# VH-VL binders against NAD kinase (nadK): the designs that were tried, part 137

Target 1, 268 residues: NAD kinase (nadK), of Syntrophomonas wolfei subsp. wolfei (q0aze0)
Amino acid sequence: MKIILVNNRFKENTEKKAQEIAGQLSALNVEVIIDNGLDEPYAGTVDFIMVLGGDGTMLRAARRYGQRAIPVLGVNMGTVGFLSNIEINELAEYLPLILREEYSLEARMMLEVAVFQQQSLLTRVFCLNELLLRSNSPRMLSFALEISGQKLEPYRGDGLIVSTTTGSTAYSLSAGGPIADPQLDAFIVTPVASHIINKRPLVVSPEREISLHLLEEREAIIGIDGQIKMDFGAENRVLIKRAPHPLLMVNLKAKPFFTSIDRSLQRQ
Short names: E, the ipSAE of ESMFold2; O, the ipSAE of OpenDDE; V2, 0.75 times the mean of E and O plus 0.25 times the DockQ between their complexes.

## First folded at step 9 (VH-VL)

Design R11 (from H5 with heavy chain G55D; framework fv_patritumab; at its last look DockQ between E and O 0.78; V2 from the best seeds 0.00; counts 0 for: pae E 2.9 > 2)
Fold by ESMFold2-Fast, scan of step 9:
Structure R11 (fold): chain C 268 residues (1-268), chain A 121 residues (1-121), chain B 113 residues (1-113)
Amino acid sequence: as target 1 above (268 residues)
Amino acid sequence: QVQLQQWGAGLLKPSETLSLTCAVYGGSFSGYYWSWIRQPPGKGLEWIGEIYHEDSTNYNPSLKSRVTISVETSKNQFSLKLSSVTAADTAVYYCAREGFLHWSPYGMDVWGRGTLVTVSS
Amino acid sequence: DIEMTQSPDSLAVSLGERATINCRSSQSVLYSSFNKNYLAWYQQNPGQPPKLLIYWASTRESGVPDRFSGSGSGTDFTLTISSLQAEDVAVYYCQQYYTTPRTFGQGTKVEIK
């Protein structure tokens, strides 16, 4: 068995903990690759991915490895979040089940985001939560949204979020989007501070293609899971589709989504 | 390890349609742009066009009215048709893969052997 | 379209000598978001298809000898062969992949003196 340990080197002594866990796994005849975010993603085949950290570390792991159809376990290292399944102090309890492959998998849809320059592909990235189009200046954006060839009336405002259901509790929530069951597959399209007409959040089939482009030259940014920023100008177009593979999240311990989000919202 | 094998008719008369096929072996066909590039004798390289999926194509504007690139995903093949040929279309025609790594394209990393096409009356 | 211009058209150097080829694009091919120049260099030996040497302006393709190096950013790029070997006699092309159509330089022929 070969496992990737994903950690964030810059958070809470996670590098030392990753080394300790790697040693423990090696003693059990498990090959371990450590990914601390500084190098390129590991290119070889692996059997399991263990993410040591909070939601941010899980989002990075999903972007790097989510399309490989490999089980991914979130192990919380002290930050509260929605994407971890067990706490670090519970790892010893659950490790025998991991090694015997005695767990269930929950599929979480991902976005495929492609940015073009004059029909040329500049980049194609995957994400678990959302794409954010936003203004990078005091001036509001004017932009076009097209859903599977259907051209909507122009948008004017600070931006737009295209989210997975997993991302419904991230930036989309802050912008007024609905809370969605993460087991549903759907795009959630949430306007950011719209300045014209009654633009509402939309819930869209995951089989549809969503495209965005600017109608006026503005300084704009495309943000991916709050971690990647890409310049976006009037000569650019972004195409958003459901990614070919869902993220396969390991379920070792029942985590009640609705009661967790309810408690989180009361704490503000 | 990924290998491209190409074939098609090499001798054409003016006004005929050029038809070439490229087959991909030893690697994944999906997830890449596949291109056709040509080179007239003693001259440089000219990009003809590319295909990504069954209908996602980009063509060189100078050739767009005459070019069709199509794909047969089940056979790991893509093909070029160039209509209304003239002597100016005499060239070696190459198929190639545009590499993709770390979320970015990186140029043509695998090439076919080339097919010499001669257009003469 | 982005126009690619190489200089010189031909270059004669002695074995073991340094060879330098320049390439200029009519507009920037730098994708700032990832700090990558969408610029490649190819080697073409007589009777063979082009072979990728360098991509993202300075990254050497697997299996390419370390005497080949690329440099530059934005619009001005250089391919350097630090110590010319007999097998390096070829035509070299730069290519941008920032926009479609993909465009190539006119080529530089490298010969032994």
Scores: ipSAE 0.729, ipTM 0.881, lowest interface PAE 1.4, mean pLDDT 90
Fold by ESMFold2, look of step 11:
Structure R11 (fold): chain C 268 residues (1-268), chain A 121 residues (1-121), chain B 113 residues (1-113)
Amino acid sequence: as target 1 above (268 residues)
Amino acid sequence: QVQLQQWGAGLLKPSETLSLTCAVYGGSFSGYYWSWIRQPPGKGLEWIGEIYHEDSTNYNPSLKSRVTISVETSKNQFSLKLSSVTAADTAVYYCAREGFLHWSPYGMDVWGRGTLVTVSS
Amino acid sequence: DIEMTQSPDSLAVSLGERATINCRSSQSVLYSSFNKNYLAWYQQNPGQPPKLLIYWASTRESGVPDRFSGSGSGTDFTLTISSLQAEDVAVYYCQQYYTTPRTFGQGTKVEIK
C-alpha cells in the first residue's frame, strides 16, 4: 500500500507530525510519500491520500491529486473547517479501517478552469471551491458571461465567483450566494458588488460550460481557491467546466453537514 | 511509455488528398493537444495544426483552407487530411503530443516515427 | 505569428568544447502569471524524429544529460552544450508554444570540428 501524506510545511507542527505518522505507517509496511508543497506532485501510482491540516491544505491536495480518483482523507490538526473528517488524535483508532479499505467515499465536484490568450491555451487548473474574477484596481470591471454559448447581458461590478457546491460556504457565501448541499453537483455563479440591477446569483447545471471575458481593457485577476492568482486582461478568456473526476473524500466518522454548519462557519 | 503509431499512403498524385492516421498507445488520449508537423526533405519543421477536444482545432494559416484534423476518440486516433496536394507537399509527416505538466503546456514530448509522403510529377 | 530565428545556421565545435546556439522570438513567449517561457529545444538525428531536450526555456526533460542547459527569457534564448560529445552531432531546433501557429526556428546543425 502506498500513501501520500500532504502537509503544510509552513505550519511546523504539521511537518513534525507528518514525519511521525510516516514512521508509524512504514513500520506497518506502508510506503509513504510526503508532500509538503515544496516538491513536484508525486507522479507515481498511489492508493490513498492523507491530508494533515485544514481546508487550505485540502484545497492544495485536491488541485494536485483530485483528478486521479484516489481516496482523500482530511485529518484535522486544529481549527475545524468543512473538509476534515477525523482528528489527528483519532488516527490510530481509525488506521485499521484505512488499511482494510473499510470506509465510504463522498464525491465532490471540481471545476476545470482553462485560461486562453486568443485561441491558445495558457493554463488548465482544477479547483475544489471557486474561481474568482476580480478587479485589480479601484475601477470596476465590465465583462461578459456566456453559459453554453448563451450570452447574458453584460456584467459591471467588482467581479464574479463561479463556485462548486463545496465552495458555497467559502467566498461565494460572503458575496451573497446560497449555502448548498455539497452532495449536489452545480455551479453557483455569484456577482461581486454588481452595479447592474437584477444580477442575482445563479445555480447552473454542471453540464453547462461557463465562459468569461472582459469587455474593455482593465487590470483583472483570476483567483483559484484563493491560492492561485493569474493576471487576466482583454486578450484573455476563461472557460469553466465540470472537471472529469470528482474529489473522492473518505468518510470514516459521521460528520453531518447540516448539524455542523453554524459551528464550522463560526470557526472561519 | 506513451507511443504514437502512424500510417497512411506514402505516394500520391497531384490533386489527391493526403490522409494519415495516428494511434495513441500506453497513455491517456484526453487532456492533450495532438499535432501534425511536416518536414520537407533536407528542410526544417513546419507545424500543420493541432486538436484538443473534438471542437478545438488550430491550423497553420498557410494551410488552413486545405487541412482537416479530426479525432476518433473510441479508437484513440487522430487524423490529418490535406486536400489538393502538389509536389510542394512532399515531406516527412509526424504526429506528436504536446506535453502538459504543472498546469502548463510544454513542448512536444512524444513523436511518431514519421511517414514520408511523396507527391509525384 | 511569432517568428523564431536561430543563430548560427551551422556550428563546428571540437570534442569537449562548449557549443552555444541562440534563438530569438519576434515577440515574448513568457506567460508571466506562472513565470514560464513557452519555449522548447529539440535535437534531431538524421532519419529520426525530433527529441525534446528543454522545455520552459530552462527545464531539462527527463533522461537528457546535464551537459545540456537552456537559458533566457522573453525573446532571447540560448541552448548550451557544456562539453560536446560525439553523440551530440545533430540539428537543433527551438520552438515556441505560446500562441498558434506553433513555430520552429530554422535549425542549427552542430558538427565536430
Scores: ipSAE 0.470, ipTM 0.786, lowest interface PAE 2.9, mean pLDDT 89
Fold by OpenDDE, look of step 11:
Structure R11 (fold): chain C 268 residues (1-268), chain A 121 residues (1-121), chain B 113 residues (1-113)
Amino acid sequence: as target 1 above (268 residues)
Amino acid sequence: QVQLQQWGAGLLKPSETLSLTCAVYGGSFSGYYWSWIRQPPGKGLEWIGEIYHEDSTNYNPSLKSRVTISVETSKNQFSLKLSSVTAADTAVYYCAREGFLHWSPYGMDVWGRGTLVTVSS
Amino acid sequence: DIEMTQSPDSLAVSLGERATINCRSSQSVLYSSFNKNYLAWYQQNPGQPPKLLIYWASTRESGVPDRFSGSGSGTDFTLTISSLQAEDVAVYYCQQYYTTPRTFGQGTKVEIK
């Protein structure tokens, strides 16, 4: 068995723990690769990915490895989040199950985000939570939204979020989007501070494609999962689709979503 | 290792339609842009067009009216058709893959061996 | 379209000497967000397809000797062969993949003096 441990190099506690776990796994004849984000993603074949940290680390892991259809386990290290399945102090208990591959998987839809310069692809990124189009100035953006060839009325506002159901409890929620069942596949299109006060979020079929472009000569920003930032101008276009592969999240411990979200919302 | 094999008629008369096919071996067909490039004898390279899927094509504006690129995913093949050929279309035609690195294109990393197409009356 | 212009058209260099090829684009091929130039260099031998040498203006493709290097940003780029070898005799092309259509320089023929 070969396992990738994903941690955050900027968090010493996760780095130390990754080294400890690596030692333990090695003692059990498991090959271990540690990915702290410094180097390129490991290109070799692996059987399992263990993410040590919070939601941010999981999002990074998903972008780096999600397309490879590898089981991904979130191990929480004392943060509040929605993407971890077990706590770090529970790892020893569940390790035998992991090694025996005795776990269930939950498929989470990811976004495929393609950014173009005119008709030329600049980059294609997979992400677990959302794409954000946002103004780079205090002024509102004017942009076009197209869904499966259907052109909506021009949007005016600070921006727009296109989120997965997983991402519904992230920035989309803060922007007034609905909470979505993570077992449902759908796009959530949430306006950010629209000049139309009653502009409502859209729930869109994962079979559709979403296109965005600016209607004015102004600079904007594309944000991916709150971690990647790209400049977005009048000559750019973004196309959003369902990723061809979902993230396979390991489910070792039952974690009721609706109970958890209710508890989390009360703490905010 | 990914390899491209290409074939098609090498001799055409004016006004005929050029037809070439490129097959992909040893790697994934999906997820890449596939291009056709030509090179007249003793001259430089001209990009003809590219295809990602059957509904995603880009053509050189200079050839757009005459060019059709298509895919047959079941065979891991993509094809080029160039209508109304003239002597000016005489060239070695290459199929190529535009590779991806760090989620971005980084150049044409795999090429076919080329097919000489001569247009002569 | 982005026009690519190489200079010189031909270059004769002694074995072991430096060869320098320049490439200019009619507009910038720099994507500021990634700080990457969407520019590649190719080597083509007679009767062979082009071979990718350099991508992102300055990164060597796997298997390419260290004597090959790319530099530049924006609109001006340079391919350098630090010490010309006999096997380096070929035509070299720069290419932008920032916009469509993809465009190539006219090529530079490198020969041994």
Scores: ipSAE 0.854, ipTM 0.934, lowest interface PAE 0.6, mean pLDDT 94
ESMFold2 (binder alone), look of step 11: mean pLDDT 92; pTM 0.952

Design R13 (from H5 with light chain F34L; framework fv_patritumab; at its last look DockQ between E and O 0.85; V2 from the best seeds 0.77)
Fold by ESMFold2-Fast, scan of step 9:
Structure R13 (fold): chain C 268 residues (1-268), chain A 121 residues (1-121), chain B 113 residues (1-113)
Amino acid sequence: as target 1 above (268 residues)
Amino acid sequence: QVQLQQWGAGLLKPSETLSLTCAVYGGSFSGYYWSWIRQPPGKGLEWIGEIYHEGSTNYNPSLKSRVTISVETSKNQFSLKLSSVTAADTAVYYCAREGFLHWSPYGMDVWGRGTLVTVSS
Amino acid sequence: DIEMTQSPDSLAVSLGERATINCRSSQSVLYSSLNKNYLAWYQQNPGQPPKLLIYWASTRESGVPDRFSGSGSGTDFTLTISSLQAEDVAVYYCQQYYTTPRTFGQGTKVEIK
């Protein structure tokens, strides 16, 4: 059995704990590959991915490995979040179940994001939460949104979010988008500070293709899961689709989404 | 390992249409741009165009009016047609894959063996 | 279109000596968001298709000997062969993949002196 252990190198506690867990797994004849985010993703075949950290570490793991159809377990290191399933102090209890493959999987849709220079592909990335198009200056953006060949009236404002249902509780929520059941597959398209009256969030089929381009020269960025920033100019286009594979999240214990989000919204 | 096998008529007369096919074996056809590149005898490399597995194309502007690249996804094949050929189209024609790794293209990593096309009256 | 210019057109180098080939693009091929130069180097032996040697300006393709190295950023790039061997006699091409059309340099022929 081969496991990738994903951690955040910039947190001292997480790096030390990752080494400890790697030693424990090796003692059980499990080969461990450590991914601390500094190198390219591990290219070999693995059986399981264990993520040590909060939601941010899970988002990085999903971006790097989510398209491989490999079980991914989120192990929380103290900060509450939506993407972890067990706490670090519960790992020893659940480890035998992991090694015997005695768990269920929850599929979470991902976005495929392709950025073009004119008609040349510059990058194609995958993400779990959202793409954000945003102005990188005090100036408002003017941009075109097209959904499966249907051209909408131009947008004017600070930007736009295209989110998965998993991402509905992240930036899309802050911009006025709906809370969505993460087990549903849909794109949520949420305007950011639109200057055009009555631009509303849209919920569209995950089979739709969404494209964006600027109508004026502006400094803009494309943000991916709040972690990657890509320059975006009038010569660029972005195309957003459902990713080929969902992220397969390991479920070792029930985590009630709706009561968790309800409590989160009422706390400071 | 991924291999490209190419074939088509190698001898043409001026005004005819060049037709070449490239078949992909041993790896995924999906997720890549597939290109045609040519090389006249003793000269350098000229990119003709590319096609994505779902059919989107980009062509060299100097050849755009004469070039069509098409894909047959069910057969893992893509094809080049170049109309109204002249002696200037005499070249070795290569099919190739543009590699893609860690969110970025990285150049033509797999090439066909080449097909010599001669245009003579 | 991005124009690619190589220098020199031909180069004669003694066995074991250093060979240096330059490539210039008419526009930057640096994708700043990923900090990657969309520039590749190819080796072509007589009667064979080109082989990818270097990509992202400085990353060596698997199986390529470490005497081959690439450097540069933006518009100016260099391929270096640190200790020329007989099998390195070939034509070398740079290529950009930042825009379409994809464009190649005119080629540099490396010969034994």
Scores: ipSAE 0.741, ipTM 0.891, lowest interface PAE 1.3, mean pLDDT 90
Fold by ESMFold2, look of step 11:
Structure R13 (fold): chain C 268 residues (1-268), chain A 121 residues (1-121), chain B 113 residues (1-113)
Amino acid sequence: as target 1 above (268 residues)
Amino acid sequence: QVQLQQWGAGLLKPSETLSLTCAVYGGSFSGYYWSWIRQPPGKGLEWIGEIYHEGSTNYNPSLKSRVTISVETSKNQFSLKLSSVTAADTAVYYCAREGFLHWSPYGMDVWGRGTLVTVSS
Amino acid sequence: DIEMTQSPDSLAVSLGERATINCRSSQSVLYSSLNKNYLAWYQQNPGQPPKLLIYWASTRESGVPDRFSGSGSGTDFTLTISSLQAEDVAVYYCQQYYTTPRTFGQGTKVEIK
């Protein structure tokens, strides 16, 4: 059995703990690949991904490995979030179930984000929470949104968020978007500081294709899960659709979403 | 071990339509742009166009009015049609995969063996 | 369209000596957000399809000998063969994939002197 162990190289407690857990797994005849974010993603075949840390570390793991249809377990290291399933002090208790593959999986929709210069692909990236289009200057953006070829009235404001339901509790929420049940598949399109009062958040079928481009020359940024930043200008266009594969999140311990919303958001 | 196999008629008369097919073996068809490139005898390489696995295309403007690239995803195949050929279209035609790694394109990493197409005068 | 110009058109280099091929694009091929130059180098032996040598201007494709290296950024790029071997006699092409149409340099023929 081969496992990727994902941690954050800038949090010393996760790095030391990752080495300890890797040693314990090796003693159980489990091959361990450590991904601390320093190197390129591991390219070989693996059976399981264990994420040590908070939601940010899970977002990186999803971006790197989410399209491989491999079970991903979030292990909380002290910061309460929305994407961990068990606590680090419970890992020994659940490890036999992990090794026997006795767990359920919860599918979480991901976004596929493709950025173009005119018609030429510059990059294609996958994300779990959201794409943010925002101004990179004090000036507002004027931009166009198309949903499956249907052109909406132009937007004017600081930007726009296109999120998954999983991302509904992240930046979309701060911009006035709804909290969504992560079991639903949908896009949530949330304006950021819109000057157009009739621009409400939209909930959109996951089968739609969403396109964005600027209507005037401005310096803008595309942000991916709050972790990747890409310049975006008048010659660029971004296409957003449902990723081919969802993130397969391991469920070992029930974590009731609705009864824990306030507690989880308070500590985000 | 991705391999590309290509086939089609190698001898055409002026005004006919060139038709070539490329099949993908030993790897994923999805997630890539697939290209056609040609090389006239003794000359350099000319990109004809590309198609993404879901069907969107980009064509060289110099050929756009005569070019159609299509995909048959269920068969892992893509095809080139070039209409109204002349002697100037005599070339070796290659299919190729446009490589993609770490969220970025990186050039054409897998090529077919080439098909010589001759257009008689 | 981004024009790719190689120099020289041909060169003859003694066995074991360094061969240098230059490529200039009419516009930058650097995607600055990812710090990657969308430039590739290909080798083509007679009767064979092109073979990818270098991508992102300086990254060697798997299986390519260490004597091949690429450098440069933006608009000016160089392919270097540090110690020419007999099997390196070929035509070499640079190619940009930053925009469409994809464009190749005119080619550089490398021969043993």
Scores: ipSAE 0.632, ipTM 0.847, lowest interface PAE 1.9, mean pLDDT 90
Fold by OpenDDE, look of step 11:
Structure R13 (fold): chain C 268 residues (1-268), chain A 121 residues (1-121), chain B 113 residues (1-113)
Amino acid sequence: as target 1 above (268 residues)
Amino acid sequence: QVQLQQWGAGLLKPSETLSLTCAVYGGSFSGYYWSWIRQPPGKGLEWIGEIYHEGSTNYNPSLKSRVTISVETSKNQFSLKLSSVTAADTAVYYCAREGFLHWSPYGMDVWGRGTLVTVSS
Amino acid sequence: DIEMTQSPDSLAVSLGERATINCRSSQSVLYSSLNKNYLAWYQQNPGQPPKLLIYWASTRESGVPDRFSGSGSGTDFTLTISSLQAEDVAVYYCQQYYTTPRTFGQGTKVEIK
């Protein structure tokens, strides 16, 4: 068995713990790769990914490895979030199950975000939570939204969020989006401070495609999961689709989403 | 290792339609843009167009009115049609894959061997 | 369209000497957000398809010898062969893949002096 340990290099506690866990796993004849985000993602074949930290670390892991259809376990290290399954102090208890591959998987839809220069693809990014389009100035942004070729009325406001159901409890929620069942596949399109006060969030089928482009020559930015920032101008277009592969999240411990959501939200 | 094999008629008369096919072996067809490029004898390279595995296309404006690129996903193949050919269309035609690194294009990393197409009366 | 212009059209260099090829784009091919230049260099031997040598202006493709290097940013780029070898005799092309249509330089023929 080969395992990637994903941690945050900027948090020493996670690095230390990753090294400790790596030692333990090595003693059990498990090959271990530590990914602290400094280097490129490990390109070799692995059987399991263990994420040590909070939601941010999970989001990064998802972007780096989510397309590879590898089981991903979130191990919380004292942070508040929605993406961890077990606590770090529980790892020893569940380690035998992990090694025996005795766990269930939950498929979480990811976004495929493609950024174009005119008609030329610049880059694609997979992400677990959301894409954010927002103004890079105090002025409102004017942009066009198309869903499966259907042109909606122009949006005017600070920006727009296209989120997965997983991301519904992230920035989309803060912007007034609905809380979505993570077992549901859907896009959530949430306006950010729209000029139209009654502009409502949209729940969109994962089979559809979402396209965004600016209607004015202004400076905007694209944000991915709150961690990646890209400049977005009049010459750019973004296309959002369902990622071809979901993130396979490991469920070792039952965590009822709706019964725990109030607790988690109250802590934020 | 990914390989591209291409075939089609190499001799045409003016006003006929050029038809070439490229097949992908040893790798995934999905997730890539596939391009056609031509090179007249003793001259440089001209990009004709590209097609994504899903079927979206981009064409060189200089050839757009005459060019059609299509895919047959079930066979891992894509094709080029160029209508109303003239002597100016005489060239070696290449199919190529635009590769991706870190989910960004980085160049045409795999090429077919090329097909000489001669247009003569 | 982005026009690509190479210089010189032909270059004769002695074995073991440095060969330098320049490429200029009519507009910037730098994507600032990723700090990447969407510029590639190809080598083409007679009767063969082009071979990718350098991508993102300065990164060598796998299997390419260390004597090949790419530099530059924005609109001005350079391919350098630090020590010309006999097998390096070929035509070299720069290419932008920042916008469509993809465009190539006119090519530079490298020969042994």
Scores: ipSAE 0.855, ipTM 0.931, lowest interface PAE 0.6, mean pLDDT 94
ESMFold2 (binder alone), look of step 11: mean pLDDT 94; pTM 0.958

